# Miniprotein binders against b1l550: the designs that were tried, part 179

Target 1, 279 residues: b1l550
Amino acid sequence: MRLPEELLERARDIHSEAPSHRIKLDRVGSFGLKVPVEFKGFLLLAEADVWVSLPEGRRGVDLSRQVEAIYELSNPPKDPFSLCREAAISLLEKLNYADSSGVSIRFDAPLQDGESLKYYGVEISSIASDEIINKIRVEILGMTACPCTAELIRAYKSSEIAATHTQRSLGILEVSTKAEHPDPDKLASIIERAMSSPLRTYTKRPDEGGLVIRSLSNARLAEDVVREMIHLFLEEFGHLPEDTHILAAVRSMESVHMHDIYAERSFSLDEIRKEISSH

## First folded at step 18 (miniprotein)

Design s126
Fold by ESMFold2-Fast, scan of step 18:
Structure s126 (fold): chain B 279 residues (1-279), chain A 95 residues (1-95)
Amino acid sequence: as target 1 above (279 residues)
Amino acid sequence: SPEYRKLLLEAFKLIREAMKLLREGNPEEALRLLEKAFELAQRAFELAEDDPRTRMALWLMAWIRELQAEAYKKLGDKERAKELKEEARELEEEL
């Protein structure tokens, strides 16, 4: 939204005043902005939050200058990673009273799977101060199959291929690093490969049968999925700085229970390598 | 589709040119470009095959209406500006 000149002048005067209480605020900004981005050839509408730190002696932030900072960089639409980093830097340059700035951008990323498209969740951020910290979170649904029920049915029926229940599971990888944002498609691929099988938004019956068969042949506990995600992450992204922080998690929406199963592990690259080498 | 993308990129180009004209004090020419941009965004909306692409086209249409409202305000036509701002709000509510 474009603000009129008269309103902009008034807002600046008010915000430069002394506050009622001399308290520093960590994040003050414009949240829920709609911003166009270009991601791998797709033009998508993303949602963005922009913020800066506010010193104890200043009443408020010029919100119109925050909005202008990101929108000036959004036309023509550019990749969300460059937009995130450049907007965070621009905020510090435009709002010189701030010690830090941040930008977060969320969107549904298209992923080609056979003849169809499916979407997975991406949230990226850049937080700028004396350094820039880049964060990315990827969430994608997949399928898991219960190995415990599979073993019980296999033993009972004396079958080589066990029947078991399957369920949707949400895989999560979050990375915080001083390096560039990891490629979200590679993070999504890691999550899908760690699960019993991927899910698709649109499939034909032969494809559905194949997914179920693959899932049954690759039964995994939520704990197995998290460990496999970490293993695959280290193979693909082990070159990132040692102080890179990762969260790997899965939430299994168990079809035979009234509750979900959840497993997670957070770690730095330095921490996990020492742990693996000591075992 | 390739046509969907092409229509949106042309609309963004017209918007950049219109915004420059508004800053330079030429709202009449800006309105001409913005109306063409709206037609392109509307055609993109008709070609959208899923919710993400529909939302993109709707947001662009809303932004163009806001820019047209600003242009009419600069021309002294406050009633037309108010109508366009309301149309922009209605488009945004559909997101």
Scores: ipSAE 0.350, ipTM 0.754, lowest interface PAE 3.8, mean pLDDT 85

Design s127
Fold by ESMFold2-Fast, scan of step 18:
Order: structure tokens, then C-alpha cells, then sequence
Structure s127 (fold): chain B 279 residues (1-279), chain A 95 residues (1-95)
């Protein structure tokens, strides 16, 4: 919601006053703004946070200039990566008391799935100071199947048929880099390929049997999925700067438990290459 | 969704022109363009096939109502401005 102009003008008069305590703040801004973006031919409603650093001697931030910075750049709708970067730079230029600025944009990204679309989560940010740091987080649901229960059932039945419990698992890849944002579709693809199977949709009716059989034939622990995600990431994005930081994680929503299983690894490209090359 | 996209892009174009007219002190012409923009956004809403596209069209309708309220406020019509702000609020609540 756009705040009334009268309220914004009245609020501005207090911002340059001395604060109650001379403490710097890292992020002050407008959070939860609705902004239109264009992503790969789709017009989508994204949610944006815009913020700046606040020096110890200043009471408040001019919120109207933050809103102006992002909305001036959002009509016509543009790609969220350019919007994120350009808005962060614009904020720093417009608010000269700030040492840094940031913009974060969240949206559900469409992915073709047979005759229909499915959606995965994307959050991108650009943080501007003396340099620009770009961050992207991709979250997508897939399926995992337990290899431990599969082996137990196979042994019990004295057969080669795998049978086990399956569950939804959330795969997560987060990348922080001085280079451009990685393509989120490629990150989503890496996550899905690391899973036992992707989740599917149909316009007519679901083929649940095929999904279950695929998952059972490719049983993986959450730990297996994280390792595979890292392996596939290095194949696709190993060219990024050595100081690029990555988080790979899986949250398995265990069908036989009331709790989730979680596995993660954070690393820099320099760190992981040294680890792998020593083996 | 080629028609959905086309309708929204035309609405955004009209919104840019209307915002320029509001800055230049021509709220009457801005209102004419904004009403056309609302018709296009409403048609896009009718063509939306999923929740993300529905939310996009719905937000644009709310945004246009906010701009119309600003225009009526500049014309001194406080009652109509209040009605349009309330309609915008109701549209935003559906997001």
C-alpha cells in the first residue's frame, strides 16, 4: 500500500533530528512493497524490501525516497535482476547520508511442467556500498525416498523390488557473488536433478504411480541430495569468482515422523575446490 | 497468455502517461487514461489462469484506483477520492 502523501511529508521533518541514542543502524527501510516484474516473458507481482544504513547522528530515513527509487524503475515492468541492482544504486545516490543500500525481491517463478506450470520460490538481492554484492536464493519442492527402509523391505521380501516411504523435500540453493546473479532456472534444475524425483502436475489427472516408481528407484538421503546439489552446482557454475559463497540445503518433510530432517553445507568456491582436489 | 500480457503492458503504458499528466497538473486527462487502464487490468484479471497472474492483475487494479484517488484529491473532490481509496484497499485485501 502507498502511504498518503500528507503523512510522508509530515514525517520528513523529524528525520534529520538527533536520535535518542547515537547508534548506527544497519538496515532501515520499506519492507513488503508490491512491485511488478518481468521474468522470462511472464508479468509477475513480486514483493520487495528496500533499505539503507542509518548513521549514528540521524534520527530517521526518508521513506518516500526509498519508494520512489524502486517504483520509478518498475514501470514498465523489467527483469527483477536489473531492477534489484539499479534500485540499490539509486537508493545510495538519493540518500547521501547512507553508507550502504539494499534491495531484495521475492517472487514465485514459473517452470514448465508438461501441459501446466509449476512455481518455485526465488529471492534476489543487491547490496550496494563501495561494491555490489548480488545474492540469489532458490527453493523448490521435490521427492525423496528412504534408502534404509527400502533395503530392509527388500531383504524381508527376498526380492529386487524396492519399497520404502516417500516424502516431499524442499531443496535450497543460495549464492552470494560479486558477479551477476546466476540463472534461477538453472539453480532449480540442479535441485530437481539431485532429488529422487521432481514433483509433477497435470491438467487432466495425476500419474502418481510413475512418480512413486521413479522415487523408489532413486532412493536418496537428505545428505545424498545436498552432496549431489553441490556436485551439479560446481559443474554448472564453477566459473564464478573464487570468493563466491554458496549454501546448499535440503529439508525433508518425513512422512513417518512428526518432525523434519535437515541437511546443509555452506562453502566458498575456493574452499570446496581445495577440499575436493585433496581427495 | 499473450492477450493477458498485452493487456497489462497497455495498462502500464497508460499509467505512465497518467502519472506524467498528474505531475503536470492535468488530473482530468489523467483520469480518462486511468479509467481505460482499469478496464484493461480488469480484462486481464478475467483471463488469469492461476494465482500469480490473478494477483498481478488485482494489484494493478488497486494501483490504478490509488492514482484515480490522487487525481480526484487534486480536483478537490474529497468524497470521490475517499471512495476510490476504499476500493483500492478492498482490492489489496484480496491479495
Amino acid sequence: as target 1 above (279 residues)
Amino acid sequence: SPEYRKLLLEAFKLIREAMKLLREGNPEEALRLLEKAFELAQRAFELAEDDPRTRMALWLMAFIRELQAEAYKKLGDKERAKELKEEARELEEEL
Scores: ipSAE 0.485, ipTM 0.826, lowest interface PAE 2.5, mean pLDDT 85
Fold by OpenDDE base, second read of step 19:
Structure s127 (fold): chain B 279 residues (1-279), chain A 95 residues (1-95)
Amino acid sequence: as target 1 above (279 residues)
Amino acid sequence: SPEYRKLLLEAFKLIREAMKLLREGNPEEALRLLEKAFELAQRAFELAEDDPRTRMALWLMAFIRELQAEAYKKLGDKERAKELKEEARELEEEL
């Protein structure tokens, strides 16, 4: 049902009128849109958020124009990095009253695991104003083995490989930079390498045994995992701008407790380099 | 520290013997050994700074309380077994 043009004009007038309270808003937009993206040859349905700032002198945002902006760029489907950046810029061009815009795209990224697939969570964002800031968040599950319990059991059984409790742990890397978005596969690899072992979609009994042995041989605290993530990140991505901001975190879903263990470090590249050089 | 490791090793010897006694149907003697093991674990906890060693000592204390609860259950003292199990839970929450 096409609304009469007169009603559309009246609705536009309402958005352009002065608000009762002259207050700027930082983000106004549409959240939870579904957009197709192409990632590593896979066509994925991603969730997207789009927003702009609203000046104090304008009552409302033209939400229809925001939705049109991202869907125009999504056909044909393209990589989510380009989509985020291009949509953020397009929003500022189409909504000339906004001084800032942003786009966030979330999906599960496929990752090859032998003959099967596993996945990791990705959120790609771009924020446009006087500059463009690109943000990426990667979340992937791994396995950790407790070194404390391992030492206790080793002492108890006098075995080279001590049994210990193992748990699933969520590793998180979030990077905000003026450079291009870091490669999410590399970020996921850093997280997996920092843990006691990766998770597998399928295991045969011998492979399962090997995975457990690896975990026991590489027992790590949540704190150890975060430090290892930071170390590996610096080796791979130390070339990024010094003002690049990183969050490294681990949430360990403890198998012996009802609660989780959480550890994190937030830092800029210049800050962490100074810290490491001081030791 | 060498002393911390020594305390843990001695505690585990006692625990291993206590577990054997529990299987053999001697819960009273098992309890005696477990009490001594708990004292050693407490001393280890006191020597530990707020580090991974502290967590290990707390875990050991909780595990000993669970074994004590089992021993009292075998003796028919359900009330004391429940108390010790609750204490084990409290120690586990501090991990």
Scores: ipSAE 0.015, ipTM 0.301, lowest interface PAE 7.4, mean pLDDT 85

Design s128
Fold by ESMFold2-Fast, scan of step 18:
Structure s128 (fold): chain B 279 residues (1-279), chain A 95 residues (1-95)
Amino acid sequence: as target 1 above (279 residues)
Amino acid sequence: SPEYRKLLLEAFKLIREAMKLLREGNPEEALRLLEKAFELAQRAFELAEDDPRTRMALWLMAHIRELQAEAYKKLGDKERAKELKEEARELEEEL
């Protein structure tokens, strides 16, 4: 709703007033904005959060200036990496009382899957202050097969390939770096290669049987998947700055239990390199 | 789909031109461009083959309706502006 201009002229500027308590706030902004982005030839609707730091002496933030900052950069739609970085910088320029700004953009990224597409989750952030820190989080579903049950059934039937339970598992890679964002397709590929098999958007019985057999031949614990993701990450992205921080995690939606299994590891490149070299 | 992408990019171009016209005080010409943009977005919606691409087209249709409502307010037609805002809300509910 839009108010008369005369009313706005007579109203107090609430945001510029002193607050009830002189306390700094780390993040104040507009969350859940819908913005168009262009990703690898696709036009996609993304969800964005934009924020700035708020100093102890100022009551509020001009939210309309935040929305203008990102929407001015959204038409024509651009890649979400440039949008994050440019919008974060623009926020600091438009809101001069802020010491830092940030932008996060979330969307479902398309990945070619035979003749069709499948989608995986991407969240890209840029946080601007004296430097820019870039963060990316990739989530993709895959399949895991239980090696413990496989071994028990193999022993029982004395067969070369044991039957076991399979389940959907969510793989997660998060990277925080002062360098440019890693390519999310490469992060998704690392996660899928660490799994027992990838998931498909559509399969017929022969293809479905092949995926199950692949999983049975490549049975992995959630712990195995996390370690393999870290190994593959270091092979592809070990050149990033030493202070780059990574989270690798797997959430296994256990088909034989009412609960999930979760495994994770957070580390810096410097930390993990020293750990691996010590044994 | 190459056609899906081209339709959306042309709609975005018309929206940029319409927004400039609204700032310059020409809401009548802005409405003409926005209606063309809506038709392009609706065609893209019909070509969408999955949920993410459907949501992109639906959001753009809703966004165009909101811009048309803004233009009608500038023309003094509050009733038509309300109707367009309601249509935009209905489109957003489908997201």
Scores: ipSAE 0.598, ipTM 0.865, lowest interface PAE 1.7, mean pLDDT 86
Fold by OpenDDE base, second read of step 19:
Structure s128 (fold): chain B 279 residues (1-279), chain A 95 residues (1-95)
Amino acid sequence: as target 1 above (279 residues)
Amino acid sequence: SPEYRKLLLEAFKLIREAMKLLREGNPEEALRLLEKAFELAQRAFELAEDDPRTRMALWLMAHIRELQAEAYKKLGDKERAKELKEEARELEEEL
């Protein structure tokens, strides 16, 4: 039912009223929006969160304007990096009472795996205020083989290739920077190279055997994987600003225990360079 | 397929033009473009089959139905607008 336009003139603007409690809110917005993006030639339907800050003197945010802002920028579909940054800026322009805004876009990124596609998780974010901070989070599954069990079995059976338990492990790289978003495919590659082996969508028997042999020959603790991720990250992305913040993490879904093993390191590029140079 | 991508991009183009026409107060011409856009999105849906690409086509179809509902609302046809909003909801539930 469309209410008569005459009623709109009589209605109070509830959002512009003073709140009963004068408290600033950091984030007010719409979460779980579906938005089209173009990623490396693929048209993908992503999930998006959009928000702005709310000053203490305003009761509510104009949520409809937030949704309009991102949808206007989403047609035609564009790369999620530009969409995220441009939408964050547009939110501040459209909602002049906000001192900060943010956009987060989540999707499964396609990655070529021989003749097939595999996917990894991506979250791209931009936060706008007096400056723009770009954030990217990449999650990809790999395989780890336990070196401790391998060593015990080697000692017991005197075999060159010791059997060991293997498990799926989730590798995580999160980067926050004032520079442009790092390439998520490069981040995914770093994670895969840091593990014992990548996962494959489809393997023939000979290929599967080769994958397992590679994993056994490259057995790594969760701690080893995180350290290798950091090392490879510094080699590829050491040119980023010194105030760039990184989270490197691994969650190993242990096959011999009911619980997972987790390891992480949070650091700035400046901090980690000083640490490595001191050794 | 190259055809699938072409259909979607053409549908997006028509939607942009239709949205402009709606803002300019020309809902009749907007509806003509939205009908064409829906046909393109539906063809894309058929080409995608049970592929994850189906989601984009479904989303476009739902979005077009919402825009059509808005256009009919501007024309004063509340009944047709309600029907189209329901169709949009049904398509969104399949996402």
Scores: ipSAE 0.401, ipTM 0.761, lowest interface PAE 1.0, mean pLDDT 89

Design s129
Fold by OpenDDE base, second read of step 19:
Structure s129 (fold): chain B 279 residues (1-279), chain A 95 residues (1-95)
Amino acid sequence: as target 1 above (279 residues)
Amino acid sequence: SPEYRKLLLEAFKLIREAMKLLREGNPEEALRLLEKAFELAQRAFELAEDDPRTRMALWLMAMIRELQAEAYKKLGDKERAKELKEEARELEEEL
């Protein structure tokens, strides 16, 4: 039933009313929207969160306008980087009572693995206010081999190739910058190169053996992986603004313990450069 | 496949044009475009062979059903609008 236009004119705009408690909210929006994107030639259905700030004098946000803003920009499908940035700006324009907006887009990014595709997790975000901050989070699984157990077994059996336990490890790189979003494939590559070995979607028996041998020959602690990620990041992305913030982390799903090992470092490019130069 | 992508992009184009027509108060012409868009999305669904690409095709099919429901609602056909909205819901549950 379309309510008669007359009834709509009489209806109080609840969202524009003064709230009972005059408190500003940082984020109000719709979470878990499905939006189409084009990523490296692939058309992907992504999940999106969209939000704006709410001033203390306004009861609610016009959520329908938020959804319209991102869907208008999503057809035709475009790259998720431009979509995030443009949508964040559009939200501020459409919702003029907001002093800040944000968009986050999540999807599994396809990565070529021989003749097959593997996937890694990506979250692309843009936050708009007086400035635009672009954020990207990449998560990819790799394999780590424990050097401590390898050393113990080497000492015990005097073998050149020491057996050690291996485990899946999740590597994480999160970058926040005023520059353009860093290339997620490059970030994923950094994580994989920091691990003992990458994971493969399909391995023939000889290839599997080679992968394991490579891991054993490149045994790394979780701490080693994080440090290597930072090192490789600085080599590839050292040109980013000095105020760029990075989180490098690894979660190792240990095979010999009931718990996971976790290591992380949060830093700005300026901070880490000073730290390295001091040694 | 190049064909899958072509079908989806053409469907997106038709949907965009249909949405414009709906805003302009031309639901009859919008419905004609949406019917073509649905056929294209359905063909894309068939080509996806239950891989992750199926999700995009299903999403488009659901969106088209919702837009068709809106068009029929504007035409005063509430019963058909309700049916199409239910079909959209069913497609969304498969996502």
Scores: ipSAE 0.397, ipTM 0.764, lowest interface PAE 1.0, mean pLDDT 88
Fold by ESMFold2-Fast, scan of step 18:
Structure s129 (fold): chain B 279 residues (1-279), chain A 95 residues (1-95)
Amino acid sequence: as target 1 above (279 residues)
Amino acid sequence: SPEYRKLLLEAFKLIREAMKLLREGNPEEALRLLEKAFELAQRAFELAEDDPRTRMALWLMAMIRELQAEAYKKLGDKERAKELKEEARELEEEL
C-alpha cells in the first residue's frame, strides 16, 4: 500500500522544517515492513526495517522514499543479502540529507531434515555510510543433556549408558563484518554440530530413540556448546577480516526449572586469536 | 515444492504488470491480471505444507486484494473497493 502523492508531498514540506530542538537522530525509519525474499529456491515472507540518520537541522524523514527503495528492489523477489545491501545503498541515494542508512531483514530459513523441512531464524542487516557493514544473526533450536545428572546415574547403575534430563536449547551466532554476509546454513550447521543433538521436524519411533541415545552419549553444558561453536566457527570462517565481530551464545530452557541457563561470548577475530595463542 | 514456487513467481510477474497498468491509468486491464494473480496465489496457498509457505501465499493474496481495491476506486466503484479492502484485512489477520 502506498499513500497518495499529494499527501506525501505536503508531509515532505513539514519534514524539511527546522526541528524544535537541534539534535541529530541516529535511526529514523519504517519498521516492520513485510517483504518477499527468495532464499535458496524458497519464496518466503520476511520482515524488514529501513532507516537513515537525520541531521540536527531537519525535522523529519521522507518515509515514502524509504518504503519505495526496498519495494522497488523486492519484486521480483531476490535473495535477502543482495536486497539488504542494495536497499541500504539506495536509501542514501534517495535521501541525500542522510549520512548513513540501514536495512534489517528477518525470516525463517528452511533446512532439509530427512524427507521434511525444519526452519531456523535468520536476521541480516547492512549499514551503509562511507563503508558497508554486514551483520547476520542465526538462531536454531537443538537439544542438550545434563552431564552432572548423567554421571550420577551412570555411577549408581554401574552402566556406561547414561540417563539424564534433556532440554531444548537455542543456539545463537551473530557476525558483523565488512565482507559479505556468511552463509546462514553454515552458521546453523555449526550450532547444530555443537549441540548434544539436533531437533527433528518429523521423527519415527526408531529415529526418536536414536536422537535420545545420541543426546545422552553427548551430554553438554551450555558453556561447552558455546566453546565448541567458537571452535567450529574459527575453522569455517577464520578467513574473514580481523575486525570481524562475533557473538556466540546458548540459551538452555531447563526442563526442571522455571528459569533458563544462558552462556555467551563476544569477540573480534583479532582478539580471540591472541587469546588462544597466549595459552 | 517446484509447483508452489512457480505459481508464486507467476503471480509476482502479474502483480508487477498490474502495478504498471495502474500507474498508466488502465485499472480495467490491471484487474484482469490481478484476478489471475489471485487464483495463482490461492493455488499456492492450497499447496503449502508448512506455516512459512502458508504465510507467504496469504500475504500475497492480501496484497492482490489491496491492489484490486485501488483499481476499483479508480473506476469509481467505492463499494467494491471497500469489500476488497475488508477481504485483504481478513487475510492479513490470518498471518
Scores: ipSAE 0.512, ipTM 0.835, lowest interface PAE 2.3, mean pLDDT 85

Design s13
Fold by OpenDDE base, second read of step 19:
Structure s13 (fold): chain B 279 residues (1-279), chain A 95 residues (1-95)
Amino acid sequence: as target 1 above (279 residues)
Amino acid sequence: SPEMRKLLLEAFKLIREAMKLLREGNPEEALRLLEKAFELAQRAFELAEDDPRTRMALWLMAYIRELQAEAYKKLGDKERAKELKEEARELEEEL
């Protein structure tokens, strides 16, 4: 039932009223929207969050306008980077009382694995205010082999090749920059290269053996993986602005423990360059 | 090389079948497969220049010798088992 138009004219705009408490809010929006995006020739259904700031003098945000802003830009489907940036800008234009806006888009990115597909998690964000900040978070699973156990077994057996336990590890790279979003495939590649080995969707038995042996030959602590990720990141993305912020992290799902091992480093490009140059 | 990979894969296949035969109490047939596996691993080793695959080939050779030793032990040939274990050790030292 459509409410009579006459009732709409008499209804107070609750959102435009003064709040009982004059407090600014940083983010008010719709979370968990589904939007189509085109990524590397794939049409994907992504999750999206859209928000704006709310000034102290306004009770509520026009949520319908936020939803309209992103869906208008989502048809036809486009790349998630452009969608994120354009939607963030559009939000500020449509909601002129906001001093900041943001959009986040999340999906599983397809990655070719032989004749099959694997995936990595990606979250693309843009925050608009006086400037635009682009953020990307990539998460991909790899495999790590423990060097400590390998050394213990080596000491015990007096063998150069020692067995060790292996586990799945989640690598994370998060980049916030005033530049364009870094290429998520490159970020995923950095994470995989920092691990003892990548994961495969399926392996033939001989390939499985090879994968394990490769892991044993590249045994790494979670700490080693994070350091390697940072090193590889600097090689690939060292050209980004100095104020670019990075989070590199690994969560190792240890096969010999009930708990996970976690390691991280947060840094700016300027900070890490100074650190490395001081040694 | 693709050829080296193929050889190693075939060797692994034979090893797996041999291990099954050993579990089933057929050490004689297991030995035949292990000998073939060793030849394949050796060929792979010969094709490998100083790469990580060379170590894999050597490891396979050593492992095959250990499995052969186990098979001979099951057959009651302790002397041959000892020889093969020593060969396995020598190969492991080259790793």
Scores: ipSAE 0.000, ipTM 0.142, lowest interface PAE 19.2, mean pLDDT 85
Fold by ESMFold2-Fast, scan of step 18:
Structure s13 (fold): chain B 279 residues (1-279), chain A 95 residues (1-95)
Amino acid sequence: as target 1 above (279 residues)
Amino acid sequence: SPEMRKLLLEAFKLIREAMKLLREGNPEEALRLLEKAFELAQRAFELAEDDPRTRMALWLMAYIRELQAEAYKKLGDKERAKELKEEARELEEEL
């Protein structure tokens, strides 16, 4: 049964009322929305969060307007970068009581891998206020080989090709910038190049042997991978604004341990340039 | 695949046309377009070669079922609307 129009007209606007306590909230929104996006010719199902700030004098946010903002921009499917920026701006325009808005979109991005596809994780966001901050996080699996065990076996066998244990490692690059989002494929490439070798969707025995030999010949600690990722990032994206913030991290899923090894570094471009130039 | 992409884009086009028809008070014609859109989405589902592409097609099928349920509700067919909402939920549970 639908409520009569008279009741709807007489209903209080709960959201516009004063709250029980005059406390500002930083993020109020709809989280876990499923939205279609277009990424490099692929139509993919993404997961989106949308939010706005809530002032101390207002009880609630009109969540239906938040959902409408992103879905209005999602058909036809749009690239996730434009969708994040346009939806965040639209939220501020539609919800005049908010002083900031944000949109995050997460999806698995396809990467050509021979005749197959492999996928890596992408999270893109835009946060709008008096300025727009764009953030992108890329996560991709690769392989690392332990240089410590390699050195022990090399000493034992006196061979040029050292045997060692290998493991899957998750590389992470996160960039926050006032410029447009960096290309996630380039970030994924940086991560893979920093590792001992990339992972493949399918390998035949000769190809598998080649990856293992490459990994063994290029043994790297998680700490080595993070430093290499930073070096490669500066080569590719050193032109970004100096207040751009980067997180570079590796989580190594150690094959000989019940636990993982983790290494990270957060920095601004200004900070890292001064650090490198001091030597 | 390029074929799957074309099917999905055509389904989205039909959905936009159907949504316009629903706003204009023509749910009968909207239902015709939505059923065609569902067939295209189902064909895309059959062509999906991996989990992310399967999830895209599956979500679109569920979304179309929800739009069809809304159209039947506007026509006063509450039983058919409930059936379609249940089909949409079952499809979404597979995501």
Scores: ipSAE 0.663, ipTM 0.893, lowest interface PAE 1.6, mean pLDDT 86

Design s130
Fold by ESMFold2-Fast, scan of step 18:
Structure s130 (fold): chain B 279 residues (1-279), chain A 95 residues (1-95)
Amino acid sequence: as target 1 above (279 residues)
Amino acid sequence: SPEYRKLLLEAFKLIREAMKLLREGNPEEALRLLEKAFELAQRAFELAEDDPRTRMALWLMALIRELQAEAYKKLGDKERAKELKEEARELEEEL
């Protein structure tokens, strides 16, 4: 062995000592790490958090082992799903006092938009113990149009396409499951299909008019969008384990109000199936 | 059980070491470690008492088969690589 490393190895391990108070901590780790990931043919710089549980009798966690664990597995860059799962299990292997570990990876995912790209937010995590729980959160902007104002104008003018105000709306789908992570592009697609229309990175006035007209023809309340997202989610991902938990939400940045409208529903697949089957 | 967890973590340690060997251009040694890892993952599979633990063991077995396929591809054995990728796919379908 070399002298410097030998000295470090023989130094007192403060982290293994008894803490000031015998209290278990749920998450202790390295947050805000920059890691490269490969996502559907793109090399992206993502932000990662890694953590482990800390038992009541142990003072601290070896943070250096956590950082090395994820960096070992990120070279060469790989998909963030595999990286999350592999790094979470690696943390348990390297830090055997922990009863659980976790990894979260955040990035902006590219999505083809005609001749350009648009981006949506993705956060992927894996939490490992004797089992693995995978979580994914997708956020994407779209357009909604107010059906109330649309209906008043339609009644007044006797037209099928009513004028109304449009606004940007943020759609959110979060899934926690013991199965594989759902494909984020499919989650993003569900959100966009539930809205009045998708947003574009680049539009000319004729294309911009098309988005507005599409929104007007498909006017939806935030509540409508959440219900449609749940319906579309069940069509695509209803095969997931019954204890899978989902959050569906929309935040509408109302153009005629100084405040936002928010609608959400959290549920397990078991809960929603029973609810729907009762009617 | 404690034995289930121990087998999973031992298997993953060998997986991580094999991944490093593949990056360094030593697929022969990687295959040796991966075969040992597969045996450990299979034993964990036999000890799994519920679906989530069974799925974890199956996932590791599938990952090992994918890495073995990569190693054989690097060695120029395309037929064996194809067979191992098919085994990985079959294991994943059991998830």
Scores: ipSAE 0.207, ipTM 0.672, lowest interface PAE 5.5, mean pLDDT 83

